# Ledger of designs, part 35: VH-VL binders against Protein disulfide-isomerase A5 (PDIA5)

Target 1, 129 residues: Protein disulfide-isomerase A5 (PDIA5), of Homo sapiens (Human) (q14554r378to506)
Amino acid sequence: WMQNPEAPPPPEPTWEEQQTSVLHLVGDNFRETLKKKKHTLVMFYAPWCPHCKKVIPHFTATADAFKDDRKIACAAVDCVKDKNQDLCQQEAVKGYPTFHYYHYGKFAEKYDSDRTELGFTNYIRALRE
Short names: E, the ipSAE of ESMFold2; O, the ipSAE of OpenDDE; V2, 0.75 times the mean of E and O plus 0.25 times the DockQ between their complexes.

## First folded at step 19 (VH-VL; framework fv_cilgavimab)

Design r4 (from q1 with light chain Y62F; at its last look DockQ between E and O 0.70; V2 from the best seeds 0.00; counts 0 for: pae E 3.2 > 2)
Fold by ESMFold2, look of step 19:
Structure r4 (fold): chain C 129 residues (1-129), chain A 121 residues (1-121), chain B 112 residues (1-112)
Amino acid sequence: as target 1 above (129 residues)
Amino acid sequence: EVQLVESGGGLVKPGGSLRLSCAASGFTFEDYWMSWVRQAPGKGLEWVGRIKSEDDGGTTDYAAPVKGRFTISRDDSKNTLYLQMNSLKTEDTAVYYCTTDDYFIYGFDYWGQGTLVTVSS
Amino acid sequence: DIVMTQSPDSLAVSLGERATINCKSSQSVLSSSKNKNYLAWYQQKPGQPPKLLMYWASYREFGVPDRFSGSGSGAEFTLTISSLQAEDVAIYYCQQYYSTPTFGGGTKVEIK
């Protein structure tokens, strides 16, 4: 029985492990989850991607802004996970990050505007109209 | 699993009335617009009418051949869509389908199995 | 009302070959403001209700195999099955929702 003074600090939680309003989805639950939401904005990403890391705080804040609206989801798919590779191929994800809007699970369009909290929230508010 | 189950079809004399029901499950029924679509035996598809969600005004629209004779209603507490058919004509003979009416994609994405209405003297 | 005309009425195609179904509307079904065609395609097998295949002319519903594709704009549309399979034997309907919803007369697809 010895105290370990050289123990390394615990690793930081990943985005998926953090307690946020973002729904982290996998291939097994993607369609069923999206079918129950009138509006879903999905971020397809890779954890190592610098562009993704830059957007994550903005997307997370967007999810928090809509957390009480039952018709809206902000979701994320980690395309590097083996179990998600078929999904990301099926959704024609060609680069990271990619943002898709779904209406009750039906693909409607790619989001190509500002990757900021304001850009995302303005887009989603316009959909609620 | 999304499910729509129609009931209430049968044989009716011309001039008679019939009420169809559509039981919905597996989705938030109150958020959806709903339509009725019919298909005469061996024929194509014909839209009958629609009812909007309450959030979007709860109003109804009808195809010209049924306007004034058919009434669509919904009971969101029972997840049920209704079609009241009055003054039935032989031309109303068809399988009647309950559908979700998606006014964003402009299509009918979930369908019930249909219920047969036969109007015959 | 907008009249939808499908051709051919029936089509026999060898297994693995291309099937092409045409649909013409009496008026344009393209929304200029949304830049979307309010045109859907349905598959109906015997004893079953119709099943949505395509929306906005060219967008595939989830679970529909990628051998199904839709094309066209305005008033002329095509549904293509690139490699016909046995399970694709059905009647196919086009439908517009630009105004009062109307359907085409259907195209029956069979294996030759």
Scores: ipSAE 0.449, ipTM 0.835, lowest interface PAE 3.2, mean pLDDT 92
Fold by OpenDDE, look of step 19:
Structure r4 (fold): chain C 129 residues (1-129), chain A 121 residues (1-121), chain B 112 residues (1-112)
Amino acid sequence: as target 1 above (129 residues)
Amino acid sequence: EVQLVESGGGLVKPGGSLRLSCAASGFTFEDYWMSWVRQAPGKGLEWVGRIKSEDDGGTTDYAAPVKGRFTISRDDSKNTLYLQMNSLKTEDTAVYYCTTDDYFIYGFDYWGQGTLVTVSS
Amino acid sequence: DIVMTQSPDSLAVSLGERATINCKSSQSVLSSSKNKNYLAWYQQKPGQPPKLLMYWASYREFGVPDRFSGSGSGAEFTLTISSLQAEDVAIYYCQQYYSTPTFGGGTKVEIK
């Protein structure tokens, strides 16, 4: 009566694999992509980071809220990837998650406020004014 | 790749007029404020004027030495910036650069190669 | 308009040595609301247009080597090249964008 154990369910798709309005950036396209947006909020994160996991849904929802505004972008950088190590260091990322605001691709300020959809949305809305 | 290419420079007599153009490519031109900056031979940099984006009102500002004589305009459909220079003076002799202009974070990040304007009798 | 004054006009420094350029504004270019100094530095090499080097007094533009640093606040600013390289020979300009943009007179940096 021994039953074959069921294969474990396939792993959930990574954030990058999900179809969202978040721009997943790497070292090679980071600057070029940001330059094309008047306002970009960038989330520097590590996939294993519990706090990152908690914020990702809020950040994703925010990105979706502004998806029809060509001047606005929400982007994410996986700092654990080897190819992004230099980028994260250059951008002075010291912990996860870290949120930076960029104006036409240039660093403007660190976002250190409410890490909820409402918080992010209000911040971006204020930037447009 | 961002590219700015100035044209229209040349020799002109005092009191004459000249129109410079700046062809932009590689970015969303209509979204950007644009400025003109000039540099007399062997001298420093001098801001000439700017034009805001249409979204920000499309208004212009000028440096005192050129105010009333120079006019900045833009044609977003052609990705082109213009500088109409009237009543030219010898002291207007300079290389004229067009630049992107960030009104919020930084000054001028992208520059053209410049076009030389010589005002001489 | 805010008047920008640079010193010295010319500077000769040995390779590998420190170069220091000073910039003074006739009034403060510090935004109290932003807590940012609206001061930029540019590098201009012979036959080339100026290149943005630094903004907000101390933020390096992308691609600018670490040997370049900006400091200062209010009306006194400094650009420092910690170890001068041959490719650093150029004229450097400070510029305020707190109000109507104005440039300093420039500082020519040469190899001693």
Scores: ipSAE 0.807, ipTM 0.912, lowest interface PAE 0.7, mean pLDDT 95
ESMFold2 (binder alone), look of step 19: mean pLDDT 94; pTM 0.956

Design r5 (from q1 with light chain Y62W; at its last look DockQ between E and O 0.70; V2 from the best seeds 0.00; counts 0 for: pae E 4.4 > 2)
Fold by ESMFold2, look of step 19:
Structure r5 (fold): chain C 129 residues (1-129), chain A 121 residues (1-121), chain B 112 residues (1-112)
Amino acid sequence: as target 1 above (129 residues)
Amino acid sequence: EVQLVESGGGLVKPGGSLRLSCAASGFTFEDYWMSWVRQAPGKGLEWVGRIKSEDDGGTTDYAAPVKGRFTISRDDSKNTLYLQMNSLKTEDTAVYYCTTDDYFIYGFDYWGQGTLVTVSS
Amino acid sequence: DIVMTQSPDSLAVSLGERATINCKSSQSVLSSSKNKNYLAWYQQKPGQPPKLLMYWASYREWGVPDRFSGSGSGAEFTLTISSLQAEDVAIYYCQQYYSTPTFGGGTKVEIK
């Protein structure tokens, strides 16, 4: 007997495809986007990286906590994408995840503290003060 | 694309007045401190003064040679920076640039093309 | 005001050779609290406005070639062009923003 099975469930959306407050950037728009924000914390990542996967919920929650402050952005760059390879090399990304703070698009420092929502939010609040 | 376009330069006699404008686009003008920097023909760069964003108090600072004679203002609704120049002297002859000003991190990032002010008898 | 002194006033360098520009401030421009030198470098080509090259003394602006590097701390700073190219012919200015902004007198770099 012939069966017509239902189509398989669609794949889960990637982080970039989810509707979050995180700005997902590419090499073409990175500089112009960051120049419009006084404070941007950028996560350079690879989707397959286990450490990145564990931090993503914390970073996403951080972006949501500051979504109403027009001077602040939490952004992410997928360094595996072909169109982002030059950007990640130019920004000296050596491993994943890497977090950089930018002030109006100028690199200021690497973020090396706790990779939790509290760690990120405390850091960003200190920048506003 | 970030763009700063100065205008209002020209020839003026000593003791006269002139008002320069700087039209800004391509960035969030109201968030930036802005400065004027001048360069006498064939000479180096000299900071003239700045105006802070309203969020940072909106105050102005001036270099000593222009205090009391020059006034910087801004109109954030028009994305425009102004320099009112009174009691002009021949030593004020220069190309005047408007610039974005970040006193805490990088100094002067975006520059206009400049407008020439000539003060002569 | 902090006085900025550049040397030399003019520098002629063969293509592909190293150019070195010095900048001294009359007092330290190192912020103790941020541990950063508030020192910038600018390039100005003929008929053009200045262009930011370096900030915080040693941080290279986006799009500036790797041959440009900045070093020094406190009151003495250096801009180095490791392999001079034809497009590097310009006047270079240092500038402190620790206090009321002031610029060095400039260094003209030209091909020998």
Scores: ipSAE 0.311, ipTM 0.783, lowest interface PAE 4.4, mean pLDDT 90
Fold by OpenDDE, look of step 19:
Structure r5 (fold): chain C 129 residues (1-129), chain A 121 residues (1-121), chain B 112 residues (1-112)
Amino acid sequence: as target 1 above (129 residues)
Amino acid sequence: EVQLVESGGGLVKPGGSLRLSCAASGFTFEDYWMSWVRQAPGKGLEWVGRIKSEDDGGTTDYAAPVKGRFTISRDDSKNTLYLQMNSLKTEDTAVYYCTTDDYFIYGFDYWGQGTLVTVSS
Amino acid sequence: DIVMTQSPDSLAVSLGERATINCKSSQSVLSSSKNKNYLAWYQQKPGQPPKLLMYWASYREWGVPDRFSGSGSGAEFTLTISSLQAEDVAIYYCQQYYSTPTFGGGTKVEIK
């Protein structure tokens, strides 16, 4: 009975499509990119994951907070993408989200603490000391 | 691509001096600790010394056998690492490698091809 | 300085068979604060510089095949090649970086 249905709104941009300070990495550039940073916190995630969605704003804000420090990076890997499945497996990602700290591109430890902007920021600050 | 290229090796008499250089490229050299590691012919690996990044104080450490005789320095503007070797001994004969040095996670991940130093009368 | 001792000095193993290299440190290289063993393994092929193979005793460097594994803690460590390949012929060194870096004497791995 509605003759002129409005077109649905365009889909919201993906996290990767948004202009943020988060480095979105793939299997081909993961190692090379991490090698250039003294400290990198990497978020392994799935776009459909509710917990990932909840943390993404905090992680993004953290990335922005350190955007002017060339030695620091916050990166993300979409493990759902076919090209990233091997990478996520190699990095021993067992669930989402998973956070790994890398020192000049080498795995240092898993981050299992507060998944808030404050938590991430405090962690990264501690790494700089 | 990370590249380390040693140079300056050669033949020298006991008591003589020699200066080695290591040209670095493909990474932010100034951020990295650097080390020298040597290997006598047919023998194992021996750490010679290291120099920290400027941000970490730029200080140096040396192995006991070379302490007081060898000096490590760096010129970040030239992406070059140096090893000044004085009062050379026959037992200093070795291939000398420059390496990146991670003080936190691992030992030495990138190595040059090495330069041979022969101390002989 | 921490003294590193490797055994055996030389090892001959048939293709496809397991190779086991042992490394002992004169004192523990386990950091209590980090709960990590500051122990690395290197592979050196003839005419080449050493290549980082393993760090923190059991973490494989990127590009290192799965057949390589590191184990141990404290002062006793082992590098295992589960199925020896022709390209694995080399001298292997352990190295501690808990304090002033020191290397083991090396283990020559050959094909039987």
Scores: ipSAE 0.813, ipTM 0.915, lowest interface PAE 0.7, mean pLDDT 95
ESMFold2 (binder alone), look of step 19: mean pLDDT 94; pTM 0.951

Design r6 (from q1 with light chain Y62R; at its last look DockQ between E and O 0.36; V2 from the best seeds 0.00; counts 0 for: pae E 3.6 > 2)
Fold by OpenDDE, look of step 19:
Structure r6 (fold): chain C 129 residues (1-129), chain A 121 residues (1-121), chain B 112 residues (1-112)
Amino acid sequence: as target 1 above (129 residues)
Amino acid sequence: EVQLVESGGGLVKPGGSLRLSCAASGFTFEDYWMSWVRQAPGKGLEWVGRIKSEDDGGTTDYAAPVKGRFTISRDDSKNTLYLQMNSLKTEDTAVYYCTTDDYFIYGFDYWGQGTLVTVSS
Amino acid sequence: DIVMTQSPDSLAVSLGERATINCKSSQSVLSSSKNKNYLAWYQQKPGQPPKLLMYWASYRERGVPDRFSGSGSGAEFTLTISSLQAEDVAIYYCQQYYSTPTFGGGTKVEIK
C-alpha cells in the first residue's frame, strides 16, 4: 500500500511576482524611474534576508497606501541579482534592508527609523508637507 | 531623456524688449521649479530668476538687477518656460540658460545649451 | 544676498596632481534643521553649459568620477580633484542655494 508522495506545493511567488504597488527596479531603469517621482522611498533588500522578509509586508502596504499619488513611489531593488550589484554598490548599500529617500531621483537621505507601515507612511506624509 | 532648448535670443538695442522661450521634454515639466541663469561673455554665472510649480504656488523670484524689468512665466500645457525681458541694458548681454531647479536637494541639475542675447546700440 | 568668493581665480596643475579650489560664503549655508550644507559645485567646459558636479557640499552627482570630492561646512568649502585629468580642464563654480541662489566667481583649472 505504498502511497505516492504528494508533490510539494509550488513555491510561493516572489515579491516581484506579486501584484503590488511597489516598483521593482533594476540598474537599467532605476534613475529613469526615480526622476519621474518627487518622493521615492527605496528598499534595497536581499530575498533571503530574514529582516527583509519581516519588513516587506509593511513596505508593500505603504506603497499601496500612496498608490493614487503620482508624485509618490515606493520602490525596491533586489541587490542579490547580478544586474543590480553595481547599482547597490553605487548607492552605498552596506546591509539589508537599507532604505533611501530620493527627491526627483537624487539621493536625499537614509531612512533609519521605524520600519513599520505606520513609520513609513508617516515619513512619506511628512515629505509632502 | 531630459532636454531643454532655449530660443529667442538675438540683437536688441538698449531699452528694447525680448522674449526667450525654453522648450522642455523628457520629464514632467509641470512638477518642476524652473530657473533662468545667465552668463556674460567671458564672465561667471548669474542667477536671473525662478518660477515655482503650480502646486507650490507658481510664484516667481528675481535677482535684484532684473527685478521690475524681467518676467518669468510658464505654460505647462506646452512644456515651455518664458523670460520676458523689458528695458534691456547693455549689461544684460549674456547667454541665457534655462535650468531645472530643485529647491530642496540641489541647485540646478539640467541645463539647456543657452541662447545669446546681445544688447548694443 | 549671500556673497560667494572663490579662490584662486586660476589654477594650473600638472597631470596626475591634486587640484584644490576654495569657496567661501559671506554667511553660513548650513541648515540646522537638515544638517546639510546647501552648496553645489558646477563644472563648465568651453562652449558648454554648466554641469552639476556636487550638491550638499560633498555629494557627487551621478556619473562624476571619484577623483572629485567636496568638503567643508558652514561658510568654508573645498572642491578637490585628487588626480587631475586632461578632461578636467574647465571653469568650476560654487553656488549656494540656502537662500536666493548666488554663484562664486569661478576658478579656471588648466594643465601645467
Scores: ipSAE 0.804, ipTM 0.909, lowest interface PAE 0.7, mean pLDDT 95
Fold by ESMFold2, look of step 19:
Structure r6 (fold): chain C 129 residues (1-129), chain A 121 residues (1-121), chain B 112 residues (1-112)
Amino acid sequence: as target 1 above (129 residues)
Amino acid sequence: EVQLVESGGGLVKPGGSLRLSCAASGFTFEDYWMSWVRQAPGKGLEWVGRIKSEDDGGTTDYAAPVKGRFTISRDDSKNTLYLQMNSLKTEDTAVYYCTTDDYFIYGFDYWGQGTLVTVSS
Amino acid sequence: DIVMTQSPDSLAVSLGERATINCKSSQSVLSSSKNKNYLAWYQQKPGQPPKLLMYWASYRERGVPDRFSGSGSGAEFTLTISSLQAEDVAIYYCQQYYSTPTFGGGTKVEIK
């Protein structure tokens, strides 16, 4: 007696699996990667978080807007992954999403303004001046 | 671990010359602006001058009392900052610090231990 | 050049009490485009180099105890030590980096 199960559809790619200009970082490459960039805006997130889901398109578009500037990175850290939990604790991430600005890998401030492409791009352009 | 180590200080007569070095490690030296700051014995802090990163033009700026007498240079391949001091005066007597110069965020965020320059006859 | 004036030039404060150091610049050090005050505070203990305490007037450098706070904007600034400890005995300098860097004259803090 044999069950004929329908195969489930393949899952949609995660944000990390998509081909974007966002630099997806993990605990073991975070500091090394950031110290090579004059300006990095990092989004600490959880994939299940509704606030994060709403911001992802805006942050992704921001990364694309600066893709040709080698001194700038828009990076993301998935704090739900086991390998990233120590990093997110070290960076004092208390909620999702959290946005930090780093200058050559040194923390400078939290980003607490509009979570829109315009908000992010205006912030980064002001840093570049 | 960021380290800045000055060397080359000592006793020199007025009108003489001296060259200071600052060896840097623990960061990407070529990306940073660098400054010299001095402190006369028992006195406050005084900025001497800076040199920008090559990416930002590699130019120098000097405080008025040393302009034309002091020259700042850098060798990014050796991670070394230099201060050439000519036509020294007794008022140049000070401890000389090298610093990282983060002109739009931190100010002078890393400092060496300093090297003493004494100008006396 | 922007002249930085600190007051007082020396200050004696009882252990555990509040110390307040003032710094005035001869012109504004607020960047309108970045909305940041380009003012730093340094602590210097005898025989040591200065140590960065505060940047952008009110942002505390990593590793600096939370009893240190900075306030003010434009041309008038304050460094506050909320509960003075013995290790806080030092000379404190304000410094602007809005233009050609200049330092205040320093404030010596002592335990009364």
Scores: ipSAE 0.391, ipTM 0.820, lowest interface PAE 3.6, mean pLDDT 92
ESMFold2 (binder alone), look of step 19: mean pLDDT 94; pTM 0.948

Design r7 (from q1 with heavy chain T28D; at its last look DockQ between E and O 0.36; V2 from the best seeds 0.00; counts 0 for: pae E 3.0 > 2)
Fold by OpenDDE, look of step 19:
Structure r7 (fold): chain C 129 residues (1-129), chain A 121 residues (1-121), chain B 112 residues (1-112)
Amino acid sequence: as target 1 above (129 residues)
Amino acid sequence: EVQLVESGGGLVKPGGSLRLSCAASGFDFEDYWMSWVRQAPGKGLEWVGRIKSEDDGGTTDYAAPVKGRFTISRDDSKNTLYLQMNSLKTEDTAVYYCTTDDYFIYGFDYWGQGTLVTVSS
Amino acid sequence: DIVMTQSPDSLAVSLGERATINCKSSQSVLSSSKNKNYLAWYQQKPGQPPKLLMYWASYREYGVPDRFSGSGSGAEFTLTISSLQAEDVAIYYCQQYYSTPTFGGGTKVEIK
């Protein structure tokens, strides 16, 4: 009478595994990728970070909004990965999430404003002006 | 890999003309502002002029010593930057570098190896 | 145009010792709107073009060793090499890009 419990559903795909317009970068391609974009907003994050989880949909939506602009990019760096720890340290990431704006691959400023789709979109739009 | 290669340098008499070229590769040339910077033998660096990207108006700006004599232009279809030098003077003798120009964050990040222009009678 | 003045013209420092180069602008190159100093430092080795070391006075270009640091604000700036290495022998230039770009006269750094 006791039925074998059904196996739990497979875990949801990670943000990196999802098909989005966000560029998931690592230490090896970070600089080269950013250099090819006039404006890049980079999200440094930890997958386990609750606040990161809240912002990810907004950031993803922003990336999609600008997906057809070849000069604009939204990128993400998983700072928990061993291969990205040096990069995150070099970029002076002290907490999660952290947002940096890069102009042709060089650090311009930290984005410390509204972490919503509207906020990100308005910021990027202003950069193009 | 970003590469800038200057050419067209040589010996010219005072009052003469010379046209330099800079062949760019490894990046989206049309999106970048470009500058010329020169260096007289054994001397320091001197900005010559710049040309903006087409998206930013494609306008040019020049240093006072070369204004009215030098003209900067670009052919994005050929990924080439030009420096037309007229009414050359002995003090124009220098190695001429083409550089990428970030108008927002920094001055000049990528440089060519330069081409020598010698103005002498 | 903004005039850039470097000092000293030449500097000899022992290996492992600190090298200090000063740069002064005839007017402030601090943007009040961005709170950034539009000042860059370049390194030029013999037979080579200049290499960007520092921008916005204190931001190191990628690949530049930590021993290089930039400081200062307004019209007074300093490039410091905390521990001079043999490969650091070069001429260093400051450059402002607050307005029409202008360079300092350069500082030759040699090993004592």
Scores: ipSAE 0.795, ipTM 0.911, lowest interface PAE 0.8, mean pLDDT 95
Fold by ESMFold2, look of step 19:
Structure r7 (fold): chain C 129 residues (1-129), chain A 121 residues (1-121), chain B 112 residues (1-112)
Amino acid sequence: as target 1 above (129 residues)
Amino acid sequence: EVQLVESGGGLVKPGGSLRLSCAASGFDFEDYWMSWVRQAPGKGLEWVGRIKSEDDGGTTDYAAPVKGRFTISRDDSKNTLYLQMNSLKTEDTAVYYCTTDDYFIYGFDYWGQGTLVTVSS
Amino acid sequence: DIVMTQSPDSLAVSLGERATINCKSSQSVLSSSKNKNYLAWYQQKPGQPPKLLMYWASYREYGVPDRFSGSGSGAEFTLTISSLQAEDVAIYYCQQYYSTPTFGGGTKVEIK
């Protein structure tokens, strides 16, 4: 630690800046990235939303649980960013968080079950079988 | 843009053989199961058979009327699906469509325009 | 093989009115593990290939208008066009993909 002890502490890294197994996507790379994955669960979120903050640890743990299966992705889109506004509108995101399942980049359904690691992992396991 | 283009249809005598091709583009062909579906003129749709992706074993399945006579294969390096038709019968006269076979979710979600096979003496 | 029985063979419906097409399978097409009905609906216009309308019985394919809806579960299914438009004149097929794929016989929808 070499910073002046009277300086304010550095800001905490955002979820996107952290080293996790979650794929953080933007409008420019959303479709082509998802086309390479057999199964993707996408969390559309706003960083300040309390419901989103509560789910982030669960969704992150889910991504880690499937990190070694290259056909599966857990991805996130920050809908507050200007460059993601069109994407979130196109995907009919009406509230945060919203979870969509995509199969090779094609929308299949909205995920509306438990927003816990167990809920997410059970859903993804059922997709594999 | 997903495109499937069938070719190789034509007139053939009963007992003859014909090989259809389906050229695929606009998607990662190697990840998809593929099917052939046929439609006799003025009639309904009939599934002919499928071939799975290599990730899912690369195996084939056939409808009973064509089993033993038709063979489906694929060449992922050429993004091409094939249907080898042997011992053709007049009942095989149809437009033959290739289609993506999304068995788990969508069913047959992308279709080619079809190629006509006429089996007649 | 699962036999798909579709009714009626044809129907004529006035523009703006409801069209209803029935499809029955000889066995259930409901996957217990996924809790999904493996039933699709297709639209086919003259000289064109079929077009996917519905998957998993009630889910609309991309670009399909919301006047199309699918319902039913297990062995009995319905496709409904809530307000028939001129471009909806076509033959409609149900198809199961629970096992070896099979199609219904088709229903021709025409304007009265």
Scores: ipSAE 0.434, ipTM 0.826, lowest interface PAE 3.0, mean pLDDT 92
ESMFold2 (binder alone), look of step 19: mean pLDDT 94; pTM 0.954

